# Ledger of designs, part 6: VH-VL binders against Late embryogenesis abundant protein 31 (RAB28)

Target 1, 262 residues: Late embryogenesis abundant protein 31 (RAB28), of Arabidopsis thaliana (Mouse-ear cress) (q9lj97)
Amino acid sequence: MSQEEQPKRPQEPVTYGDVFEVSGELADKPIAPEDANMMQAAETRVFGHTQKGGAAAVMQSAATANKRGGFVHPGDTTDLAAERGVTVAQTDVPGARVTTEFVGGQVVGQYVEPRPVATAAAMEAEVVGLSLQSAITIGEALEATVQTAGNKPVDQSDAAAIQAAEVRACGTNVIAPGGIAASAQSAANHNATIDRDEDKIKLIDVLAGATGKLAADKAVTRQDAEGVVSAELRNNPNLSTHPGGVAASITAAARLNERADI

## First folded at step 1 (VH-VL)

Design p02 (framework fv_potravitug)
Fold by ESMFold2-Fast, scan of step 1:
Structure p02 (fold): chain C 262 residues (1-262), chain A 121 residues (1-121), chain B 108 residues (1-108)
Amino acid sequence: as target 1 above (262 residues)
Amino acid sequence: QVQLQQWGAGLLKPSETLSLTCAVYGGSFSDYYWTWFRQPPGKGLEWIGEIDHSGSTNYNPSLRGRVSISVDTSKKQFSLKLRSVNAADTAVYYCARGLRYYYSSGSFDYWGQGTLVTVSS
Amino acid sequence: EIVLTQSPGTLSLSPGERATLSCRASQSVRSSYLAWYQQTPGQAPRLLIYGASSRATGIPDRFSGSGSGTDFTLTISRLEPEDFVVYFCQQYGSSPLTFGPGTKVDIK
């Protein structure tokens, strides 16, 4: 008889560089349990809950694997996290609120809340208390990615995340010919053959006007965010997500939609 | 225990659509990727794609235009459709459970019994 | 995509002997995300090793994996009669997931 078990313990520790786009000393450090706890506490302070697919969730998973492998112990903290801190900061910019997560002074997560320019209809809805119109859609979250990662070359993980987003927005398991997901896949395939980053197709080229390019749209749910995060993670060679990318934007939108429903 | 049981038609003519279903018995459903593979006679395995309980899919780029995977979470079943088949699609098709945890994600610990699909004129 | 090659194609040994199977990747496999499977003819694959060196649940200790980068090895320390089957390596460090062509372990 077999029992359902967690995967067998890893032979090597999961480091910051394995899961985040970080450099220097931090990249080679095993993720420690107290680092993850500090990030979870920081996210809870800012959001009231930890984000699905956010830095805290990634760090908790890595720290758990590292404990199972015997590479770290409960209560351990990396020197860089202890010295330079684990922080979550919010910045308001025209059209968006950006939340950035840091470990040791390096970015490990970034989330964008789009803030549409006020229209007469939106202002009137606020006056009469129609908060249902504040729900962020999948198309709006994709457009928000342009603010944080618009100049990023499109790769296979981006294309997978965009495909998941389109499928969820339209309620289908097949992407539309000539649609946004098809464009992202074409861009990723083209970019794989290009040597210089400046010659590659960028996320802004695919995602600008995403709301108008989708055949259908819907408010982002937690399930939508989980699907998009999974798609981006599975299709990235390093099994990581881009901090300001599609998964991050969809995750931020899901959290904001959930908290607005009070 | 976990058991995967698959079924579907095994004989197809060129241009037809392949349809296979896999049912999961025992264990949890929501914490895994449910995956399809194929194995042409005498060759190695090829990953087709995967789906999670929420309906999120990832496909092999070589098949993305022809493949669709769907899930029925209440029945713990997932299905493969492959359109416009030709002789090169002749293979044994397998469903499998993909481990979702970071370090082991991308390895497969339980498999269906396999379905031989033959595409001939 | 990462192309995996396995050598030898066929390995002829006797029960009780040590088997060493090689898997080479066309480019470096990230974080040693490499798995090994055993396949009896007519049956689905069985996961033996993941993460290059971690044994899957229920796998006997005679099976061990090693390697990193582009060069990986599966070792069976003492072949049992049921071990004379086909073995495949698989990488999951890069999408799409890819498998090697297999090594057949035959009785002399």
Scores: ipSAE 0.000, ipTM 0.400, lowest interface PAE 16.9, mean pLDDT 79

Design p03 (framework fv_potravitug)
Fold by ESMFold2-Fast, scan of step 1:
Structure p03 (fold): chain C 262 residues (1-262), chain A 118 residues (1-118), chain B 108 residues (1-108)
Amino acid sequence: as target 1 above (262 residues)
Amino acid sequence: QVQLQQWGAGLLKPSETLSLTCAVYGGSFSGYYWTWFRQPPGKGLEWIGEISHSGSTNYNPSLRGRVSISVDTSKKQFSLKLRSVNAADTAVYYCARVSYGKNYFDYWGQGTLVTVSS
Amino acid sequence: EIVLTQSPGTLSLSPGERATLSCRASQSVSSNYLAWYQQTPGQAPRLLIYGASSRATGIPDRFSGSGSGTDFTLTISRLEPEDFVVYFCQQYGSSPRTFGPGTKVDIK
């Protein structure tokens, strides 16, 4: 009836992939103390002084275990957290305020605060039979990017991500002439010739009203997020996504749609 | 319908430059990345790089110092150059298409066997 | 880069049997970023499965994919004569895109 137990010794670090649904290089990185501190600071700025059950709490626990195991030291920061950031972004969508937590452009946490909308558009949607609890669409996720990165100058990686989003929303392999993707590409080309950031075309200039500018729209899926992430990565010299940018917003929307159980 | 047809040198000596071209027939040239892969005999595929119709490129970091992909939008063709070849570059080379919004390769060229030997 | 390992290297079975092919990643890969390809000798690869479990257009329902994290499987429920070819897994969640070395399904 008795069974000999193996000694419990820390043989491997706790990585991002062990505790979060992340992919790529980030998944194999041991969670470092400074990564956890950056997330805790970001959560405090957004939620106030105490937040239980957030990504910061998970990261602090993991970093403590990793320090005990000798895999990381106080003050250590992963390269991905240092280069691509640790951010917390609030995104307003119809019916909810979404707070999304990112490390290296990937989602590690999210909080949904329901907020009933009382607009003419929402009332018209209800009359037409559209659900106010419907999934977040590609157009809505693009509009949400205005809140997290609206003042970012449009570059080639943004234009590529927007093209991927439009193609997926419309179900075609060609972008619409004069559409949102064409506007983003024009903005990126223009900005490449401009030296002063204040003179550049910003994401808000392209993405504001995105839902109304798309010829068709659809609920964001995991596959839509993959396509948009891939497009943004392929067009960035460092092969990375911008924290709070287009890929991040589409990824957050996909995760929320899975949790909505619709 | 869409067809990809490729051509180029099949036999090379060490230190020479590999040059392959892929032409696209049918469909739109815009809205896609045009991609190169290779497959050494008996092994898996290796992604080399890709180019958009506007000339934006992305390369496999392991090959970045040796590889160059170019596009001729008027002819709807794109080309691969791989410098300083050696025996490890012996493989079947393929061109392929991927849409900006999709994660898979839907059309492929017929393949070109490239042998590097002295 | 993410290294993909496939097992077994060769799988010997008879027509009508079930085949299960494994793909293991050196780093965690979101299931959304894994694909499977089939390759007949002398031909370009053919997409079978993308997003770990979604069948490509025109692919028979005997092909199915599953898995998450570092472990993924391709299952062929009942082998047909044309299925005795090579199968590769691919990840596209991290640049560069990488492929496994392949599993050859051979006739016993």
Scores: ipSAE 0.000, ipTM 0.369, lowest interface PAE 15.3, mean pLDDT 78

Design p04 (framework fv_potravitug)
Fold by ESMFold2-Fast, scan of step 1:
Structure p04 (fold): chain C 262 residues (1-262), chain A 118 residues (1-118), chain B 108 residues (1-108)
Amino acid sequence: as target 1 above (262 residues)
Amino acid sequence: QVQLQQWGAGLLKPSETLSLTCAVYGGSLSGYYWTWFRQPPGKGLEWIGEIYHSGSTNYNPSLRGRVSISVDTSKKQFSLKLRSVNAADTAVYYCARGTRWLQPFDYWGQGTLVTVSS
Amino acid sequence: EIVLTQSPGTLSLSPGERATLSCRASQSISSSYLAWYQQTPGQAPRLLIYGASSRATGIPDRFSGSGSGTDFTLTISRLEPEDFVVYFCQQYGNSPFTFGPGTKVDIK
């Protein structure tokens, strides 16, 4: 069929910053083959298998492209991955268990599974304040989803997560007419009537430029992440979130914002 | 902020070589695809090819074998050469910056009208 | 190569009216890899929409894009005087990148 991949430009390496919400020196590093192998091994230890559409799969694809382009060689490991490791850890948050994937101490993936917890909405939107000027915003986290799941057809769980994100970003109980959430709901409904996946509206079609499409934006908090995770989980028959999807990106942003505190 | 300025010969005879240059001001060459397009009278744009700051190139297959794009990182310029021109090569030629693959082309040169006639 | 066709070739409207421009591809492309440009006569194209529906930086919200597969639409909700120019669609999902022939939005 026609190429659904992003236009090939093999003259430049695929870096961590191209596919993940990471910062600093790691963002500029080409993804290396051994980094991907380490993530695959870590996912297998924690999940009993490689997470579908997760960080290991993304890293393997990127490392393969980089090897073909001559930017990395078989057996190469990124300095930061070698020094600080490639790890997968499980963390409890209110209402869910979050599995977080790290390269060089930075989050490259998060996955949510339901867990019994009673005090889900306890925090007052945490440390919300104007000091989060350089923090990752809800719009930025939505744009990050384009890098990790841009080609995914929009379904009802995506639409619910995007709606929760817009409501939290704008501080309202209702989605904006003609806004990003309305677009996502329309896309999910349309896709339900389409037979071929390549003909369906994709997450990139809805989320690209999200920061500019939102009427208001804010730094992602733990409470924001909880709401978005809940919306995606409740609208998925398997009660899970999509790896690299909206809930994963919002949760990663919340974690990075917490780490940014000095 | 980022600005592209282009120049080159506008009048050519059949069989000659077209040569155009584009200079980049206000930004770095690194991390971007520096691209040439053309627009024949009354038609849409045609992608000619692109070059990365390292010198790696991609060309439109329909023009491969006639086209060469080069970059001079010290001068912050990139250039187009199109060999063996004919009347079908008459067009306005544009240089442009290709950003990340999520956004195709955000900054453009002013354009150069190239007329090929005997 | 993917051939793009645009319709209508010329759209005659008055300021304040809604404009709907169509772009159709000869083969299915992901709607994420479709862009729209605006071109004032004598000037270079200006990126309006990328990824079929994402507005480029600085582009007014009266411009919107939609579509999937082979059928894409650019909508201008309320035409301003400066909007009476030519519009091109472009696919960047397949090499070589290709453009439509353009739709001219003209005053009555």
Scores: ipSAE 0.000, ipTM 0.360, lowest interface PAE 21.5, mean pLDDT 78

Design p05 (framework fv_potravitug)
Fold by ESMFold2-Fast, scan of step 1:
Structure p05 (fold): chain C 262 residues (1-262), chain A 120 residues (1-120), chain B 108 residues (1-108)
Amino acid sequence: as target 1 above (262 residues)
Amino acid sequence: QVQLQQWGAGLLKPSETLSLTCAVYGGSFSNYYWTWFRQPPGKGLEWIGEINHGGSTNYNPSLRGRVSISVDTSKKQFSLKLRSVNAADTAVYYCARAGIYRSTYYMDVWGQGTLVTVSS
Amino acid sequence: EIVLTQSPGTLSLSPGERATLSCRASQSVSSTYLAWYQQTPGQAPRLLIYDASSRATGIPDRFSGSGSGTDFTLTISRLEPEDFVVYFCQQYGRSPFTFGPGTKVDIK
């Protein structure tokens, strides 16, 4: 007459590691509804809409499945997303614009699109215009940051600016494994778990010897500076750049190069 | 529903340090930046600085040498210290909540305010 | 820092009239990250509009915001008695976050 509820094995939650190429603590976390909402807001700000098949769409689907399975509830946020942020950064490289999406300081999406007026001539001019004799390079500007802000703890805005600088220096749409951008991101993630500033990894720890750590280098252009400034600004909670920081050094280099005889 | 309550010293002499605390009741503490503002009599609001539950701080450059904000995540409280006060620091001080992402950096919940008077 | 100016300083109107309040930024405000607050004397500010044009939860539809770049407007379509208070704009597009000096909406 009476029917008892039959328990069944709980279904696995959809975690970050199930749908994205992420590591560490984040990989094991169920995707939460507010994480997805943060990414959707970030994509709308950058693209004017939620990117179809992008990280926000994937996260919303995963969060919905996790709610249905009882693993998360409306309003839940992953601690790592709250502590380390959910951000979207755009960087320009020769012939293309690269948009990178982050959760907890790790890449969950990356999209490449042509520059609005990109041409073979424009890309060739960028290569031909490279001058390391009289112009300050991206690597040199990064090393200069050691002198002006070497003791600053590395945070997410620094890591984003360094990533933009590496992408521009190397002319790729992918961050080099074990490169300075990866080191900066690792430092920012580590520093988020540290209570005292004196115990945090500093910019000098990441940027010392930057010219030797970059796979490729180039003279800093105004467009390079704009991309680095944009990355630092959108990844800083106060929407500002650090005085004497990465964006400031890259901007100074671009201005000096504009004045150089070429 | 989230509520902010603040308290601290209301009367100070020049050169003293202002200390105010804001407590968060209800809701999540980890999903927001917790911020301080002040409003001198008859004037507009001035942003002082912010802190998240992880202890990451950002300050108004005009006050950077004098201001520090701290957080006690176990008590869901955050505190403002402003050193070397003078008459220009006389204002109503407010704590408030802002979103964790930049697209949500507007204040949807505010404390009741604390009048701070600096006089010799 | 971005300096916000509000005009007029005082707007004298009667209940039922339309109020138009201006906020002008010294530099372009990124992504229209501009908010409007209402403040009754002796009380904390109340959020009305965020992202230049989005109405906050619980805010009546007579309040609307518009604008981009350096020029922003708050419109109150039909003034109610409780609307005769001070209004502030705030930008969060660039640190330090700054507020305008306020516009007082006063009864004639």
Scores: ipSAE 0.000, ipTM 0.367, lowest interface PAE 20.6, mean pLDDT 78

Design p06 (framework fv_potravitug)
Fold by ESMFold2-Fast, scan of step 1:
Formats: C-alpha cells, structure tokens, sequence
Structure p06 (fold): chain C 262 residues (1-262), chain A 118 residues (1-118), chain B 108 residues (1-108)
C-alpha cells in the first residue's frame, strides 16, 4: 500500500550540456568556478553588470553546486575554457545590437538591444547584401590585416574583434571549431602566459587564409565595422583600436565598399 | 553643388593646439568619409586622418596621438585638433570629401595656411 | 609605414603611344588596397583604378591596372592629349595611407 523507495541515483555534476545548448566535448564537462568567474568579468565589462538569468549567473550557480558535490575545486578551469576562452562579442544588425557569449567557441548566451535603424537603404543593403563581384568581404578584410599587422602578438582585443567579424560573416551564433575566432581566442590565452613577444602567436598565424576558413562571408558594411570596432575597444585596456589592426582593416573595407557604390 | 568651407587660427606658437573646422554646404553628409590632409611648403601630400558621418576615425600614427578629429552631423561640420605644434607642422591644411570610387577626392576646402613660429 | 616608389619619374611619349607606369611597395600590399590616381597640377586627384585592377566609374577602357605583392603597374594603351599629367599610386590597406611620389607623363 505504500510506494517502496528505490536506491538513490548517484549525484552527478552539472555539465555545460545540462544548462546550455552546446555539443561535443564541452557538453560533458562539469562547469568549473574559474569558467564562471571569467564569464562574470566579461559580462560586467560589456554590460556594466552581470545579467540577471544570464550565462554568468547560470554558470556561477552550477559551479557552486559542483564545488559542494566535490566534482570541481576552487580555481579550477575547464580545459576548453582555458584553451579557447570565455568571451563576449557584440554585433550590430539593422535595428539592434546583438551581444553573444561564448565558452570554448560555443554560444551560451545571446542578448538583443533594440536600436533605431539609420536608413531604409542601410536595412536593404544588409538584407539583400551588396554585390560580391567588387565589394570587399569580411574574410578579405581579415586577410588584409596580415599585411598591416601580421607580426602583432594576438591579444584579447584582437580575439574579440575576430569573433565579432566571424559572427557577422556567418550570420550564426556558433563559432566554428578550429575556425579563425576559436584560433584567435586560443592564441590570446596562450600569449597571456608568454613573457617574450617574439615567442607569442602572431596575427598572421591566425588570419592567413581567413576567406577559406570562414563558413560564410559577406560584403563589409558600416554596421559590421561598428560592431568589430566596439568589440576591440571593449577588450583593450586603453579603450583604443590598434593602428592597422582588425578594426582598422574592417573600417577601411566598409569605407571602400561605400565608395564603390554607383 | 557641394562646397567645403574651412576656418581656424593660422598663426601659432610652439606647444599650442591647432584647431580647424570644415563645414559642408549642399549635397549629402552621410555615406562619406571626411578627411584632413596637409602639404608642407615644397613637399608632397600627407594624410592626417579621417572621420565618417557616424564618428568612426582613423589617424596617421606618425602624429603620435596628437591628432583628434570630431564630427557634428547636425551642423554638417567636422573639425581637426592637433596638439603640441612645432615648426614641422607648418603647412597648408585641406579638408576634403572622400567619394565612392567615382571621381576620387571630389571636393576640397579652400585651404588654410598654418604657420608655427616663435 | 609602407613606402611607395614610382618609376620612371618622368615618361616622355607622343599621343597614340603606350604608357607603362610602375609602383613598388617597400612591403607586401594586398591588391584590394592599391589605387591609381591622375592629378593635374593644382587640382584634386582623380581615381582611375582601385583594388589594383578595377576601373573607377567613368574611366576610359584604355586605362588598366595589374600587379600583386610589391609590384603594381598602370598601363595606358593609347595616350590621348588629356593623359599628359601626373599619376600616383596609393595604398590604403595599412595605416597610415601613403602615396607614391608620382610619375609625370610628358608630351614629346
């Protein structure tokens, strides 16, 4: 007459796949405390505060539960987060600013901030695209950076700008595994631990052949340039862009595409 | 027809700040880059920097952070500030409109002779 | 900064002849970011070619551009009287934007 209790299933850690729409090796990893701290810092930098119910809040809650369960320890970082980083990129689209949050190259959060559309022409250009025959593409602008700043060590501002560029080029919320954005983030993280500039991974190592490494490409627009510039600025301690760097190349491409109009 | 008219102080002492403004009359202000160039006496053209109508800037790094360009879209004006001037900054300064690959730099200001002398 | 060198400094030819002008960069320049301008002394430059090989709107087909890396060429297949002016190359792929010193095409 009473339900017999069954043995309790062993407690399992809260993994990335339990709380986010992620795949592969990351999905099976317990969320670690330092992963959560990195996301919280990134959200505070971009939004001025941690977003309620955002990725950082979810990750902090999961990491706390995992620490209490003994599955992770304070200061632990997931290997994929350490290798590919925890990043936030901003992308401007007609009528909105989209902020995308990544762990290990996969999307864990996305926020939309409405903004007025500048013109009907700008909206039309974004929707139907510009002529690809003479317009400079995002991939081509990234390759141009190899000529202007190829020997620059990759830092976090470069990685953020490259991620914004890939997101805009592909129109997707997923960074390709082994793609240029994932490679840039890995390079920036590696370089942060290196003392000598000559031993650091350079922009040429990441951006050479960028057109062939992007899943999709598009003509650079003014709004693309604004998104890439914003990403680079927010992730630079001096709140400036590097002369001849990613933002400069994307901005030059936008200018040239505007001048190519008949 | 588009006309660019510029003004500002032409006589400066070393260490002062150069301030020039360029106003655009007629035509569209949006969709173009607005640029400053200078030409020292007897020398070639040197790019100083550019600004879009939305405020995106690119500067010549050789000016070592001394340069700032700003835009006032409502007045259709853009301005150049060059800090800590010295004798090497003596030049004719031009504002210009960068066009969309049709006819090159299609409109220029009248030019301002800037002399830096003690 | 990238230094552009143009040769020859002066090219003396007659109307109807072919003109070949060279622009050499001190460092590799993406062909996407090389332009050629025509300038009458005392006037603003006029864009002829952008992206090393694309003719600007309104530019006659006698003008053509080619090249990659550090070596670029502007060719005028059959010189007309109005073509006897100064030509210069520009790179805009690396800040600061820089110009060559110019090649003057003189009438014989």
Amino acid sequence: as target 1 above (262 residues)
Amino acid sequence: QVQLQQWGAGLLKPSETLSLTCAVYGGSFSGYFWTWFRQPPGKGLEWIGEISHSGNTNYNPSLRGRVSISVDTSKKQFSLKLRSVNAADTAVYYCARETKYSYGLDYWGQGTLVTVSS
Amino acid sequence: EIVLTQSPGTLSLSPGERATLSCRASQSVSSRYLAWYQQTPGQAPRLLIYGASSRATGIPDRFSGSGSGTDFTLTISRLEPEDFVVYFCQQYGSSPWTFGPGTKVDIK
Scores: ipSAE 0.000, ipTM 0.299, lowest interface PAE 20.0, mean pLDDT 76

Design p07 (framework fv_potravitug)
Fold by ESMFold2-Fast, scan of step 1:
Structure p07 (fold): chain C 262 residues (1-262), chain A 119 residues (1-119), chain B 108 residues (1-108)
Amino acid sequence: as target 1 above (262 residues)
Amino acid sequence: QVQLQQWGAGLLKPSETLSLTCAVYGGSFSAYYWTWFRQPPGKGLEWIGEIDHSGRTNYNPSLRGRVSISVDTSKKQFSLKLRSVNAADTAVYYCARGPIVTYKAFDIWGQGTLVTVSS
Amino acid sequence: EIVLTQSPGTLSLSPGERATLSCRASQSVSSSYLAWYQQTPGQAPRLLIYGTSSRATGIPDRFSGSGSGTDFTLTISRLEPEDFVVYFCQQYGSSLFTFGPGTKVDIK
């Protein structure tokens, strides 16, 4: 016999925080079977079927494992899912249609569908790219945000959008230390601790002179706009972009850079 | 749950081309960079390069002349090709998911593929 | 390129003890772009900490990170048997990402 006297650690449930980027009380909750069924129903209504690799598929797998482990029972729902819901919402923004999936008010999945422009000239501009001499760049679009939303306090959604923009402008998967995105993140963190809007750091404080602060720049493409819109929406509690904000300016630039029949 | 599964040839002769593929199961594909690393026996990790869903690449300058990364967005797969291999390229090769929107590091990794270059 | 140095190279402790692992950079690294990984021999690295102090999903609270500038620390408050493996720090604040050489935590 080789039996240990020390008690073994019990098998752990698969929680929301184990598979999704969620916080607070939801992160510690085991994924329950009815939560997964609700998400599957919502995805079927929006997409016509359950999305492969989407939130419903992840939740069904987790709930099945949790049932087998004895952590949840058929028909169980988490309190947060029962009280605040399991929902799928579609938001139309200037350059894209965004579908966002929620449990208890927190994002667990997001899909971005660009709005197609079906002209040969627009397609050629996307493939070849417009000259930087005449095309609106990512830095220029960020500077334009100063004119439309310069006095807005920087929040986490702004910081995420600016990070996506810098990554796309520079062609790296990380942002520059001490660069514009790092400044935006610092501003958002500072502003979260400040009570009065007057005392908060504003978008103009971060984005003024953006073209000169980026290590590299490029003409805004539809794919750039899609990534920036996604970043802003994912990090906004209301799951919307700010009118005249970073995502709106990048989207407008992408559309202006595409050849139109008009 | 997001998983990366990789495959490809593990035994090569000098001057041949290494070819590895990584498949992504679950989660968002377009919100991340898809990255290759390697680890020679008994040494630390070395970054090889990255690609996003649109085909934008960035490579380690030490390997730039020999390396090519491609993506098949419809299949959620990305592939590494390393030309003109030699014994110094013997390593375990890993694919990984890289950050684009948050300050998170490389959070999901493939199982690794041992590549041996010998005559 | 930014060079990361880890100390000690090997840390010999008993289960239940506190482990403190150091990572030092040749140049200043933003606290937003410093990560710690755990690696069992023959396995892929597992992300523990990102952004200097944020635990990755599923990582127990006995793991914590701290530091700024050039000096960073990973702390394991009480070692469990599964923690006796290799740990690497990484900076990802520039497109040439670099890792430290690793600290091996072994049983005394």
Scores: ipSAE 0.000, ipTM 0.384, lowest interface PAE 15.9, mean pLDDT 78

Design p08 (framework fv_potravitug)
Fold by ESMFold2-Fast, scan of step 1:
Structure p08 (fold): chain C 262 residues (1-262), chain A 116 residues (1-116), chain B 108 residues (1-108)
Amino acid sequence: as target 1 above (262 residues)
Amino acid sequence: QVQLQQWGAGLLKPSETLSLTCAVYGGSFRGYYWTWFRQPPGKGLEWIGEINHRGSTNYNPSLRGRVSISVDTSKKQFSLKLRSVNAADTAVYYCAREYSGTWDYWGQGTLVTVSS
Amino acid sequence: EIVLTQSPGTLSLSPGERATLSCRASQSVSSSFLAWYQQTPGQAPRLLIYGASSRATGIPDRFSGSGSGTDFTLTISRLEPEDFVVYFCQQYGSSPYTFGPGTKVDIK
């Protein structure tokens, strides 16, 4: 909500592609007031306040400029934000807590808070230079979800995201009998019949030891993250991803892997 | 590098409220859960609860009705209040920094004795 | 809640000997979510091992962890005088996080 620097009387709309590293249809969309309001609400839910220099502040500034220029009206929402949501997710990965902000399934912000690891193995990895072994795998990202959302009851959006992750890790279009995706689907189905959250099967019950339960594993890529985010969004009644959930963990891993590959 | 210092009243009577504060020096305050534990004499550790810089809390269900943890992010301090104490609450209380389910930095501990 | 049991309650050994400490969980715990702590009398606990087998920063090579499912072990390959203290296992796979009652390593 707070903005310190605002463009004066813009002659063209400020689009998502003008201020964020996004592609496709979203990049060409003028940033709309309700998109910005949704991001501000999501940041407040996750951080307890609007993050200084975060996507919400950028979007509020852009939406205000677009209203001033007559390109958007109060109450307007872009189609992609309305259909696929505006989400802020936190996840823990080795050495960092990552907060990732999404519009329409694409990353518009990320904030990495380094976390010293109390481990000789992590120190040794830093010395060795973080080559192929430093890339975070799909199984590792699924295990990281246990730390951020381990106590969340498994629902159909979680099960869909886990299935997408397993398929991408294994390179198959069918889930393994008795595998983690099958377990997640079973848990979601069971939980749909249970009234009390305390009695439901949790993400930790499915994802603990995920690296050992996958038939194959691979380093997380941007395409993997997009597929997992899409699966979670489509299967959520609110068209959003869970903060700190599977999609958030996979996305954080993809971004960390991208930076490490440079 | 990171140091936690704690303070508060060490001697209480039954039915009083325990109040302890922990201050964090060095390192980042954001991005961690800050945790309270207790250890009765000669026994193991019990997790009391945790709080982050946003004020989000999680409590041990066994203490949930009596416990409150608060945070002052500007001062890098967090505090424990435990209401309606009795002799079973006699313990050394510790504050600690959580990282992915384990605790890497701890306060010095505060002995709390509840006696009539 | 998951209950952790440690055995033996007291282990009496001499310096230079190998110590093996056991931790058993009432329910299966992923190896990724089991830790070991050391505690000297009058001091806060010190993290030794996390993820069942990964040594924490500054922890000597003589400490190692192993195990899976419900059965976990901490091994001290060659006891030093400072190792004759109490050891706790901890699970962090489900809330509330729980600790074992401790094993005291005592000098013979």
Scores: ipSAE 0.000, ipTM 0.360, lowest interface PAE 19.4, mean pLDDT 79

